# VH-VL binders against tRNA threonylcarbamoyladenosine biosynthesis protein TsaE (tsaE): the designs that were tried, part 11

Target 1, 162 residues: tRNA threonylcarbamoyladenosine biosynthesis protein TsaE (tsaE), of Nostoc sp. (o52749)
Amino acid sequence: MTIDQMTIDQMTKIFLADKESTLNLGILLGETLTAGSVILLEGDLGAGKTTLVQGLGKGLSITEPIVSPTFTLINEYTEGRIPLYHLDLYRLEPQEVLSLNLEIYWEGIEIIPGIVAIEWSERMPYKPSTYINVLLTYGDEGSRQAEITPFNCTISDLIATK

## First folded at step 16 (VH-VL)

Design z3 (from x1 with heavy chain G103N)
Fold by OpenDDE, look of step 21:
Structure z3 (fold): chain C 162 residues (1-162), chain A 123 residues (1-123), chain B 109 residues (1-109)
Amino acid sequence: as target 1 above (162 residues)
Amino acid sequence: EVQLVESGGGVVQPGRSLRLSCAASGFTFDSYAMHWVRQAPGKGLEWVAVIWYDGSRKYYADSVKGRFTISRDNSKNTLYLQMDSLRAEDTAVYYCAKVPYENKGSYTHFDYWGQGTLVTVSS
Amino acid sequence: SSELTQDPAVSVALGQTVRITCQGDSLRKYYAHWYQQKPGQAPVLVIYGKDNRPSGIPDRFSGSSSGNTASLTITGAQAEDEADYYCSSRDSSGWHLVVFGGGTKLTVL
């Protein structure tokens, strides 16, 4: 990807009317993203981060329940089209995150490439060279909004043919 | 040249304790995670424990958890394995092994191994 | 803890190709690493990750993976390749834990 292409990548805002909409966004991402993709999720508690990851799982045809990894730190699902690695940094300080070397999940050296979804990604002291940032915010009347920003990629660059 | 030299092995009775050492040279020891791997006579390799470069994290195999303690002294370039409540099944050659990347404690393949030290637990 | 299984022994004729396979649930998400061990010696890393060879390892050694399996292939086996070969990976029960296969004794005929 050229520098010019990277600068052309713009934020996409998506209105999410309800929980189902958030789930559907996740499904779309799970159906289209390729192995090696990293999704960084930001948003307040209850903004729908876990719901979006549940959608990812559904899009990947994962049948087992996807639950929050707040206490386990990471949940790994291998039953889908490609592996899903679901991380939650809610309880970690940036220095702790650094020491865990979570980059092993997208470096492709020891862990088979899949989709990496990281909740509370703002706690990361380092970001991947390529990733999609999804900011979930509260809207009026219980609605939500997703702000999707690609970094060093376009969303299309991460889309596999169905 | 990277060198790892294990010591401290010997014959001990069940229930006793033994402390192994691994002297490291040829690399920046305090920047690498270190592992212990053991091999019973005529048997396969068994992972024992890992310690991160700064000693901040330690993990153990279930077979040794609660009995063995991995530690390190970076000022002495030495890795340790304190083995308490030894059992007959702990009889093995114990290897120290190095991960290949600096300040990356999570990697689990080993580019260098020591020659090992034999621990024999028998009544 | 997870387990990795290997055939205890395989044979190959000089100059021929042999594949040593490792199987386990952890291999669905983790790559396998392979170690060669000759009698009375420490293990030597021969393949790591998807298909990476450390410096000094001959190019006749290669690695592959499929499903819940990983394989070490020696294309054009040499007499010096006779050894025990162990696969290893992260443990499916804990991503910081390590597990080894039971080992495969390779005889070169």
Scores: ipSAE 0.875, ipTM 0.934, lowest interface PAE 0.4, mean pLDDT 94
Fold by ESMFold2, last read:
Structure z3 (fold): chain C 162 residues (1-162), chain A 123 residues (1-123), chain B 109 residues (1-109)
Amino acid sequence: as target 1 above (162 residues)
Amino acid sequence: EVQLVESGGGVVQPGRSLRLSCAASGFTFDSYAMHWVRQAPGKGLEWVAVIWYDGSRKYYADSVKGRFTISRDNSKNTLYLQMDSLRAEDTAVYYCAKVPYENKGSYTHFDYWGQGTLVTVSS
Amino acid sequence: SSELTQDPAVSVALGQTVRITCQGDSLRKYYAHWYQQKPGQAPVLVIYGKDNRPSGIPDRFSGSSSGNTASLTITGAQAEDEADYYCSSRDSSGWHLVVFGGGTKLTVL
């Protein structure tokens, strides 16, 4: 496959030897993703979703602590290069997610575009038209794998730099 | 085309109740979130409350929480504001306002406003 | 906190350009929306989001955002632009809540 073309079908697998590797992947994404990007995160508890978002924040030059907003639903950070909107849908049923109209975070009409990172995105009853899906799975000896699947966006520059 | 008409304002003593109505026409009322906004005489605009298009979510300004209840009857194209335990500070013109997008309850800008109904709370 | 601050009054000579500002920490993440209100009338939306102008609003009205500040600009002010102008946005304490600035009275000289 050619990496100079964006395709909705391309998945990239990245080996993550440890937690620091997961953090570094997040840093790369935070340094390179453009405003309006949506990252949908999937994986079991402890798979590294929040660590990846902490990397995103570091790559954006956010110094505030980034914690999963499991109970608050949404944490919003304006300190960095562009805003970071961190959502966690763990406690919601799909119908509850639908009624929140979360698309306001990526439509660019009322909310200033930033990076939207959604943990437990499998709770969403439908997906945005443009997003990056990241599935984090366990490997051996504390390792993880990230399966990154872009939809209607270019990812090739992110992978080529790291 | 779009029309919003508030009614039910009047003079009332502190501690009493009033119910405001907003009659809607010229659009599919049950697809749009609705808001109440008030303006005390000689003062600026103050947001009061919102109700989602299907009534599933309601939110209130801190100044009215526990005293005011927003509701809607989609079969009658009517928005309501039940105002209990009224205070002198609630004296204002009350406007209803609509968001511009169908089934988009989270939007907070208003493309159409009613002309308002005056509520005066005095003893 | 969560407040939108506007100057109470500004003046502009007929045909000149004026900028009305709205400041608040929430404007770092939420666009402001702008309403014009003439005496005895309901507010009218003139700009929403980044720089969106509703149908029927003259193209002399525009919006901009930078940092914690949103601005409404009227280029070539007309006598009929004399009004109170309010910004509004989301409250930082809850994205579903709405806040208004205190309003700016524009006088066209």
Scores: ipSAE 0.784, ipTM 0.881, lowest interface PAE 0.7, mean pLDDT 89
Fold by ESMFold2, fold request of step 22:
Structure z3 (fold): chain C 162 residues (1-162), chain A 123 residues (1-123), chain B 109 residues (1-109)
Amino acid sequence: as target 1 above (162 residues)
Amino acid sequence: EVQLVESGGGVVQPGRSLRLSCAASGFTFDSYAMHWVRQAPGKGLEWVAVIWYDGSRKYYADSVKGRFTISRDNSKNTLYLQMDSLRAEDTAVYYCAKVPYENKGSYTHFDYWGQGTLVTVSS
Amino acid sequence: SSELTQDPAVSVALGQTVRITCQGDSLRKYYAHWYQQKPGQAPVLVIYGKDNRPSGIPDRFSGSSSGNTASLTITGAQAEDEADYYCSSRDSSGWHLVVFGGGTKLTVL
């Protein structure tokens, strides 16, 4: 994977040549992210959001099948290094999301901290105080681009491309 | 001073109905999710139901689903539990309890409890 | 629904340390909360989440969790700590549902 870095550490664009590249990005995130991390996933249907989460699971050493919880809203996995909480907001309007109080998943009060991955985070009318935003867009010849934007953190604190 | 006062308990025959009330004071009732928890004499605690601060969501334990209905009247600062088709197993002290956070219905630990009202289901 | 399992009774000598345990599969992802109940009284929250003490709870009370097990520890038990103790947590079948353990009667000798 070829990474072009901005001089300002507020957004990083990553070229994703194919599905395997998207999976490998997820694996790197799953291997390196700490408990309490929130990943907000944006992009059109079929842009690779679920593939990225499947990579997260592999990086966490989860062997259970990971599928988008489009109808159940939330799938929770405890098999790996730390919990994975996989949310999909596709079927919800922003007002419905507001009423769910999703912050329970990253505040560490009742739910043991893990990685929170939220598909269709465009539906959120609010955001946590710390997160990583990943926008997946289409490129040339079946490629994708990941625009990774940390908020109130740095990429080097969360992702180490070593 | 937060106060929760349950009422409406009593002795009823199996198959009958009873409605419990919980009068709340000392806090902004319409901002807090409310729960019912029961305790059979000499037994442990059993969660019964929750209603979110605005009444938008209600959830029930399997043991009471379809028979009990939780509701609230925010204009009267009152929580209700309508109990239909009562069984001997429903005999318990019923407590109301509140979560500690405003406008956060998904939390499930309770900072204040009432003193309870006894429901006895007996022939 | 998920079950939380507690030993029915434990004893501790006055001034000694005791642990009350709570076990359940849901505790791998949800913290337990702990309530103290004395005879004829409503429960009182003593520990919630990882190890949070509500205002007014003595610092001899602490909580911990590991794997599928949560524990309430009372360091330097006092006579007034004699009570029933219940753990509580969320039910995996519906993250908005609540379950209680069966309770542990603590006797201070």
Scores: ipSAE 0.770, ipTM 0.874, lowest interface PAE 0.7, mean pLDDT 89
Fold by OpenDDE, look of step 16:
Structure z3 (fold): chain C 162 residues (1-162), chain A 123 residues (1-123), chain B 109 residues (1-109)
Amino acid sequence: as target 1 above (162 residues)
Amino acid sequence: EVQLVESGGGVVQPGRSLRLSCAASGFTFDSYAMHWVRQAPGKGLEWVAVIWYDGSRKYYADSVKGRFTISRDNSKNTLYLQMDSLRAEDTAVYYCAKVPYENKGSYTHFDYWGQGTLVTVSS
Amino acid sequence: SSELTQDPAVSVALGQTVRITCQGDSLRKYYAHWYQQKPGQAPVLVIYGKDNRPSGIPDRFSGSSSGNTASLTITGAQAEDEADYYCSSRDSSGWHLVVFGGGTKLTVL
């Protein structure tokens, strides 16, 4: 494990009344995030992680259906404004994640920078130096809540217009 | 100084087997993924296979999958390529190549190459 | 497996600029790496990633990318630059796989 010195900015909580709200949050993120952005997604099964990534795709103008990469590990979409790399660590142990060197997706050496969205990010034995953490939790009556925490970045970066 | 020295090449008949070796020195061999790349006479480069630094993962080109086996002995600083069911189209100079980063098996550009060993498959 | 395509041959006058281009779907998400190979020798990495030069590679070599293409540019070609040049990248069919272009023979006139 690598311990990095990180600055944690103020958390933002967002109420998500329904699936469409989750999708819209994703759309906003897809429209505002820049190449090199990493979004780490946490939440129980069915919390809306994949829905949020589908929103990201829509915000990036990706027309290809975005599906869960649980079994493929990673899906790469290049039709949008910038590439979307969708990872799902559900089936992996931390040691397996380490050996895969998934950091190549945000290091910018061999892979063109895009948005990296990682589901089940709690399984990562390491974190990027800069990322946005999104925790999705269940609310009452089918609602959700998103807790967005920036690490070594600001929430304003998240909503910045191009 | 990093050195990669391939050996084991020669002339074999179709259907036979051959094992290539790559002796590595000048770096911590057990910390680097290694690749095989081949080049048919007068032709271009073709990627063959990769093995992780600890041997935990192996991947192959479709053209050799099921016939070739990449392996390594880190105690001997040696990379291997077991080639079974050889075909005429396997005729090539075989290079071993090193990735540039320690403990990272996923990188795919090569900072050092051996001089290659020639494999000729002919009846 | 995915494919990378290159022109089989290009020429450049001494001291002039030449661009060797590689094209393929994998280049939409992966950077291309470039290797120089002279007759009877092993390939040598000359450019990797966005535009990185390994130590010992002259600064007249540079890399660029756009869309589904990647290019190696030699600004001020020298006689010793005559060689075969291969692009390479990850394979679009599997991020753990590698693919090479067909190679471009560069002649310096």
Scores: ipSAE 0.875, ipTM 0.932, lowest interface PAE 0.5, mean pLDDT 94

Design z3 (from x1 with heavy chain G103N)
Fold by OpenDDE, look of step 17:
Structure z3 (fold): chain C 162 residues (1-162), chain A 123 residues (1-123), chain B 109 residues (1-109)
Amino acid sequence: as target 1 above (162 residues)
Amino acid sequence: EVQLVESGGGVVQPGRSLRLSCAASGFTFDSYAMHWVRQAPGKGLEWVAVIWYDGSRKYYADSVKGRFTISRDNSKNTLYLQMDSLRAEDTAVYYCAKVPYENKGSYTHFDYWGQGTLVTVSS
Amino acid sequence: SSELTQDPAVSVALGQTVRITCQGDSLRKYYAHWYQQKPGQAPVLVIYGKDNRPSGIPDRFSGSSSGNTASLTITGAQAEDEADYYCSSRDSSGWHLVVFGGGTKLTVL
């Protein structure tokens, strides 16, 4: 049994009128987040998780196509301002995730710190001590909404260290 | 004190099989991932295989995949390497090595090595 | 599998500084670890990660990284530092796989 000592900062809700809006949100995050940042992405199939990560890549000036890592589990992009580690837990059970020790991607011991973006993060049996949670939900008429919640950090703090 | 002691090496003909063992002591064996690394005579180090602390995951170098099998008996504090279809290029000193962190199989640097056991494959 | 390349041999005078470099695409995303091996002995971890020294390793050993390279630096080389040095990292073709460099023989003059 564990005690949750994480602090929850203010949630920010962002209206996303279309796919381009989702991409632009990703771009902003890619431009502002620093190495060591972890983004946990939640949302139903088609909610725009991969689109957001594509935006992250663009914000990081990654030129190669960013594709879903559903089958590869993880795609690593090193051509940007900082590395982007794109994970997709769609095919994994929480117990499987635990055994993979994905924390190596943000601990900075063996893997060079970058931005870690994890799709289907609800499948994680544990969370990092610090992360940004992004919940993407469907809106009316094809729109979407992003709920961004920082845990043990603030978006402003992340921007300040850029 | 952490100790790793390899055994089972020897001279064997191509196509034959050999089983290596690594006896571990001085640490909680069942909590650490274990690796095999080999070194051909006068050559560099080559990673061979890894097994998770609980045996749930195994990975191999392409050079041995399909021929070698890594396993462990946590009740005996022993790591194994079953080597089948041996080739001349498998001739090497075989080291067992441990990762430094408990219950984290993904780490890939090794804080302790055995002294190795020599496997010679020759006709 | 990915590859890590090292110069096969380097030399350093006693008390001087030497840098052993490792190069490979995997080093763009993974830190390199360094092992020292003396004749007839098993490898010994001397540096891991960004610049971490295991207990018992002298502070004259340090690690650094840049681009697709990683370096082991010995500041003030001692006679006992004569050995083979291997870099290692995760394999770029599979993050659970491990790769070693070809090794560098360091001679202390």
Scores: ipSAE 0.875, ipTM 0.934, lowest interface PAE 0.5, mean pLDDT 94
Fold by ESMFold2, last read:
Structure z3 (fold): chain C 162 residues (1-162), chain A 123 residues (1-123), chain B 109 residues (1-109)
Amino acid sequence: as target 1 above (162 residues)
Amino acid sequence: EVQLVESGGGVVQPGRSLRLSCAASGFTFDSYAMHWVRQAPGKGLEWVAVIWYDGSRKYYADSVKGRFTISRDNSKNTLYLQMDSLRAEDTAVYYCAKVPYENKGSYTHFDYWGQGTLVTVSS
Amino acid sequence: SSELTQDPAVSVALGQTVRITCQGDSLRKYYAHWYQQKPGQAPVLVIYGKDNRPSGIPDRFSGSSSGNTASLTITGAQAEDEADYYCSSRDSSGWHLVVFGGGTKLTVL
């Protein structure tokens, strides 16, 4: 039960009975993740990606509304414990994503480290060296499933604390 | 040894045009984003424009948008600023500056600056 | 647009420590960068990001940030440190844009 080091590619499946379950998962992540963390969100429209990010904001003690930045690409929040950088790549092709140099948000050189949450991350042609991948899929009767795959980060306690 | 040398400054009347050049040497010019920064006499620094290493993206300060055009010729290791519809408030020393990272257009701090070239806009 | 505010002037006795500040809302999410400019010369980068010092910059220069404020500290000020100091950062309206503070004239007494 002890986290000895970062766990690579450990996949965890979580059943999400309703919207509140998705929100609570986000709250847990927002409370536990440190500055410099990157969350890559995958899933179809309506799968709960924005609800998860709203949970992240709540876990960070952000009170202002969090909405998907589908048209603005990036929304930045500085109200909470650490910054939240919320990206939505829905409207971009992978080559367009390359040209944006999004790594500035997690490299910690010019942008103060926070939590980076990227919706529609399947549009990314590359991955950071450290991230958490969350795939949200539909289940039966309004439920969802989250498939959480960490890479070079410490989230192995996530299931035990829920 | 990285060097940036601006040229093309001079005295022009309001409403006229001027083209500045920045000759680069000592580094792989086509791998670095380039910026123009200006400084009115006795005043502070004001950012003007950026062009990405491959020319794919260009951005401008609101004060010059629609009047100035940044460009580059990577075969000549030269950065340009075309300044149209010049105004008295465009009077400044114009510096070119480079970002320190290869193939990274989004970075906004500058490790090397040119010596500057003076543009004076007066009637 | 982001605005970066600096005190227009500060003084320090030779060999003493001085802090130059830069304030702006964008500094809650973007690090400031610091440039030294002597009369008739181009600016020189002295600190960038959190507290990164370029090669050739003396270790008496350091940077820090907290809240909406960034600071440049010179410990053991030397006569040659007398200059104008500018902070810069990204503009919140477009993170590819740059803004500068108004500058601080440092006088070494």
Scores: ipSAE 0.780, ipTM 0.880, lowest interface PAE 0.7, mean pLDDT 89
Fold by OpenDDE, last read:
Structure z3 (fold): chain C 162 residues (1-162), chain A 123 residues (1-123), chain B 109 residues (1-109)
Amino acid sequence: as target 1 above (162 residues)
Amino acid sequence: EVQLVESGGGVVQPGRSLRLSCAASGFTFDSYAMHWVRQAPGKGLEWVAVIWYDGSRKYYADSVKGRFTISRDNSKNTLYLQMDSLRAEDTAVYYCAKVPYENKGSYTHFDYWGQGTLVTVSS
Amino acid sequence: SSELTQDPAVSVALGQTVRITCQGDSLRKYYAHWYQQKPGQAPVLVIYGKDNRPSGIPDRFSGSSSGNTASLTITGAQAEDEADYYCSSRDSSGWHLVVFGGGTKLTVL
């Protein structure tokens, strides 16, 4: 499996004043994204990747705590509007990622489509054909920024009209 | 045509060991994950173990962990199940099963099954 | 390990429709696969995923899912459909693990 050239739509930059803002962005995404959506999360340690996924969970009406899957690799939440599959590749090398066949989570063959959120997605040796990339950056004064880039889709293509 | 042929079954006493084999043909064996599934007489199917196409990963049912070992020899197109410390409840027909997709170990539905080999554990 | 539950036996008249249901927590996130097994034979995959039929499987077989359940439907049952049917899915306790239902014996009347 190789990285393919994909159509890149317009990037959107969002200022995140604090952790709560990051959470709210997640909530919005959780409320609007449809089953089959894949969110690839990038950012340094502490940039708020897990916080964003916690927001996703809240937006999906998941009541159980959403925790980092750094050591479990995958956490699956099924109590929301649609399933949330939370992956963390922090501890994995690209070859290890490849061997795990994580694409099963968005291919829709054996796993019921939901939202797939992958932390440390830069470790993936391949990308889905369609996904949203979210780069979280941390500022010196505690502020954050999200750069959202859709690939082979527009944000509106994956976001249901509310 | 895809063929899976299990062998090595027989009657053994509790505590003994037995090694099953599954001879594969009709497909690129070294490109597919393989599974063992067993069925006690008159009972349902029970998943036993899986091994990746290259043998890099193995997973087991709790009922056989620590006692059974799945392995493969891709040069011989053969899947193995080493069964140690056998118990009466291990009595079953053992099937080898193939996943449908190449170079992937994660899929869990099986497009081809062998005819099985009977293992009887009895004192 | 997780558990999948099936009714042990169901019956259907020739030409009628029957639904075999599987229930379990794993089905909230994993699709069920269905196997047909006739006496003295190995299981045969009849449905996998959302509603996929392998090559050679008649179109009278279909799959569906809802909540924590999955169902195999035979629309227009034939005599040769008499068999045991097993659902299967990934295990809730581990996504690399597999679990089977207890099986349902289908009698065609």
Scores: ipSAE 0.909, ipTM 0.955, lowest interface PAE 0.4, mean pLDDT 94
Fold by ESMFold2, fold request of step 22:
Structure z3 (fold): chain C 162 residues (1-162), chain A 123 residues (1-123), chain B 109 residues (1-109)
Amino acid sequence: as target 1 above (162 residues)
Amino acid sequence: EVQLVESGGGVVQPGRSLRLSCAASGFTFDSYAMHWVRQAPGKGLEWVAVIWYDGSRKYYADSVKGRFTISRDNSKNTLYLQMDSLRAEDTAVYYCAKVPYENKGSYTHFDYWGQGTLVTVSS
Amino acid sequence: SSELTQDPAVSVALGQTVRITCQGDSLRKYYAHWYQQKPGQAPVLVIYGKDNRPSGIPDRFSGSSSGNTASLTITGAQAEDEADYYCSSRDSSGWHLVVFGGGTKLTVL
């Protein structure tokens, strides 16, 4: 029996007809992702990144309002099943991101593992060795698409069941 | 092998200033964030300040903000604490402490401490 | 301002197991770190993070956490373990800040 489940899976595209679809994708991820998961969110303004994170919070049973931490940089939620660490790098340059030592949120040394969701991850000068990339793009007639690419993890089975 | 030696403590009157030093040896000082922690006589530990390995970021406890200044001279392997406008409640043993990871300023636990230097603020 | 609460004192019979607790809301997201301090001496790190023991610390020291509570456990307490024990953690009120508990005096009987 093989124990190696760290292979990179292929990208999955998901059609998102409306905002509720984006929210429901987040809910599924929040209900099923394990502690230590890192989600890197990419896409233009209005593509649905914060809506997806609001879904993550609902899937974790967080009842607090979840808003983009554009000015606070980081919001930390402990109400739910596991912690949610919500970051927004929109206002930072890559050298500023480097100096934050963000890896502390997924290394499990000082910060208790949870789900890390990073908006505007394009601003990162480096990536963790294990993460899920979610690119949100505009589609036809007001719809969106989510391009979900796991790196060095097994989460693709979860996405494929949807 | 790692050694941290504080100096500069003493008895001073309220409102006066004092400068503490922490001499470091046995490790690459310029790669590690450094902290000051104090302990009033018969009391618990209280965090005071941090300076990142390259001096680029400094943070202070509210109780000392605006009065204390942390600094470092990496060429001399020395950490400093300039204490201005001293008050009776600043009376404590002052320790310097080292973060265990190179080039990582965000960690908040300390693998090595100095022996401490006593500051007494009294008339 | 985060607060970490410890009982002021705990006793244990020689060779028995003792648990020292630390409580605070920030411990739901940050691991506690534990320091031992003997009279007239500097603190010594005995446990950090989830359950990491620095080199030279006896394996009778272990750490755990659940909810808003972190614990230091000493299994088979020795006379030399008599000391003050402090927990510390990141301060939830600000980035890169530190908070300490009030300390627990351990007496080995």
Scores: ipSAE 0.757, ipTM 0.872, lowest interface PAE 0.8, mean pLDDT 88

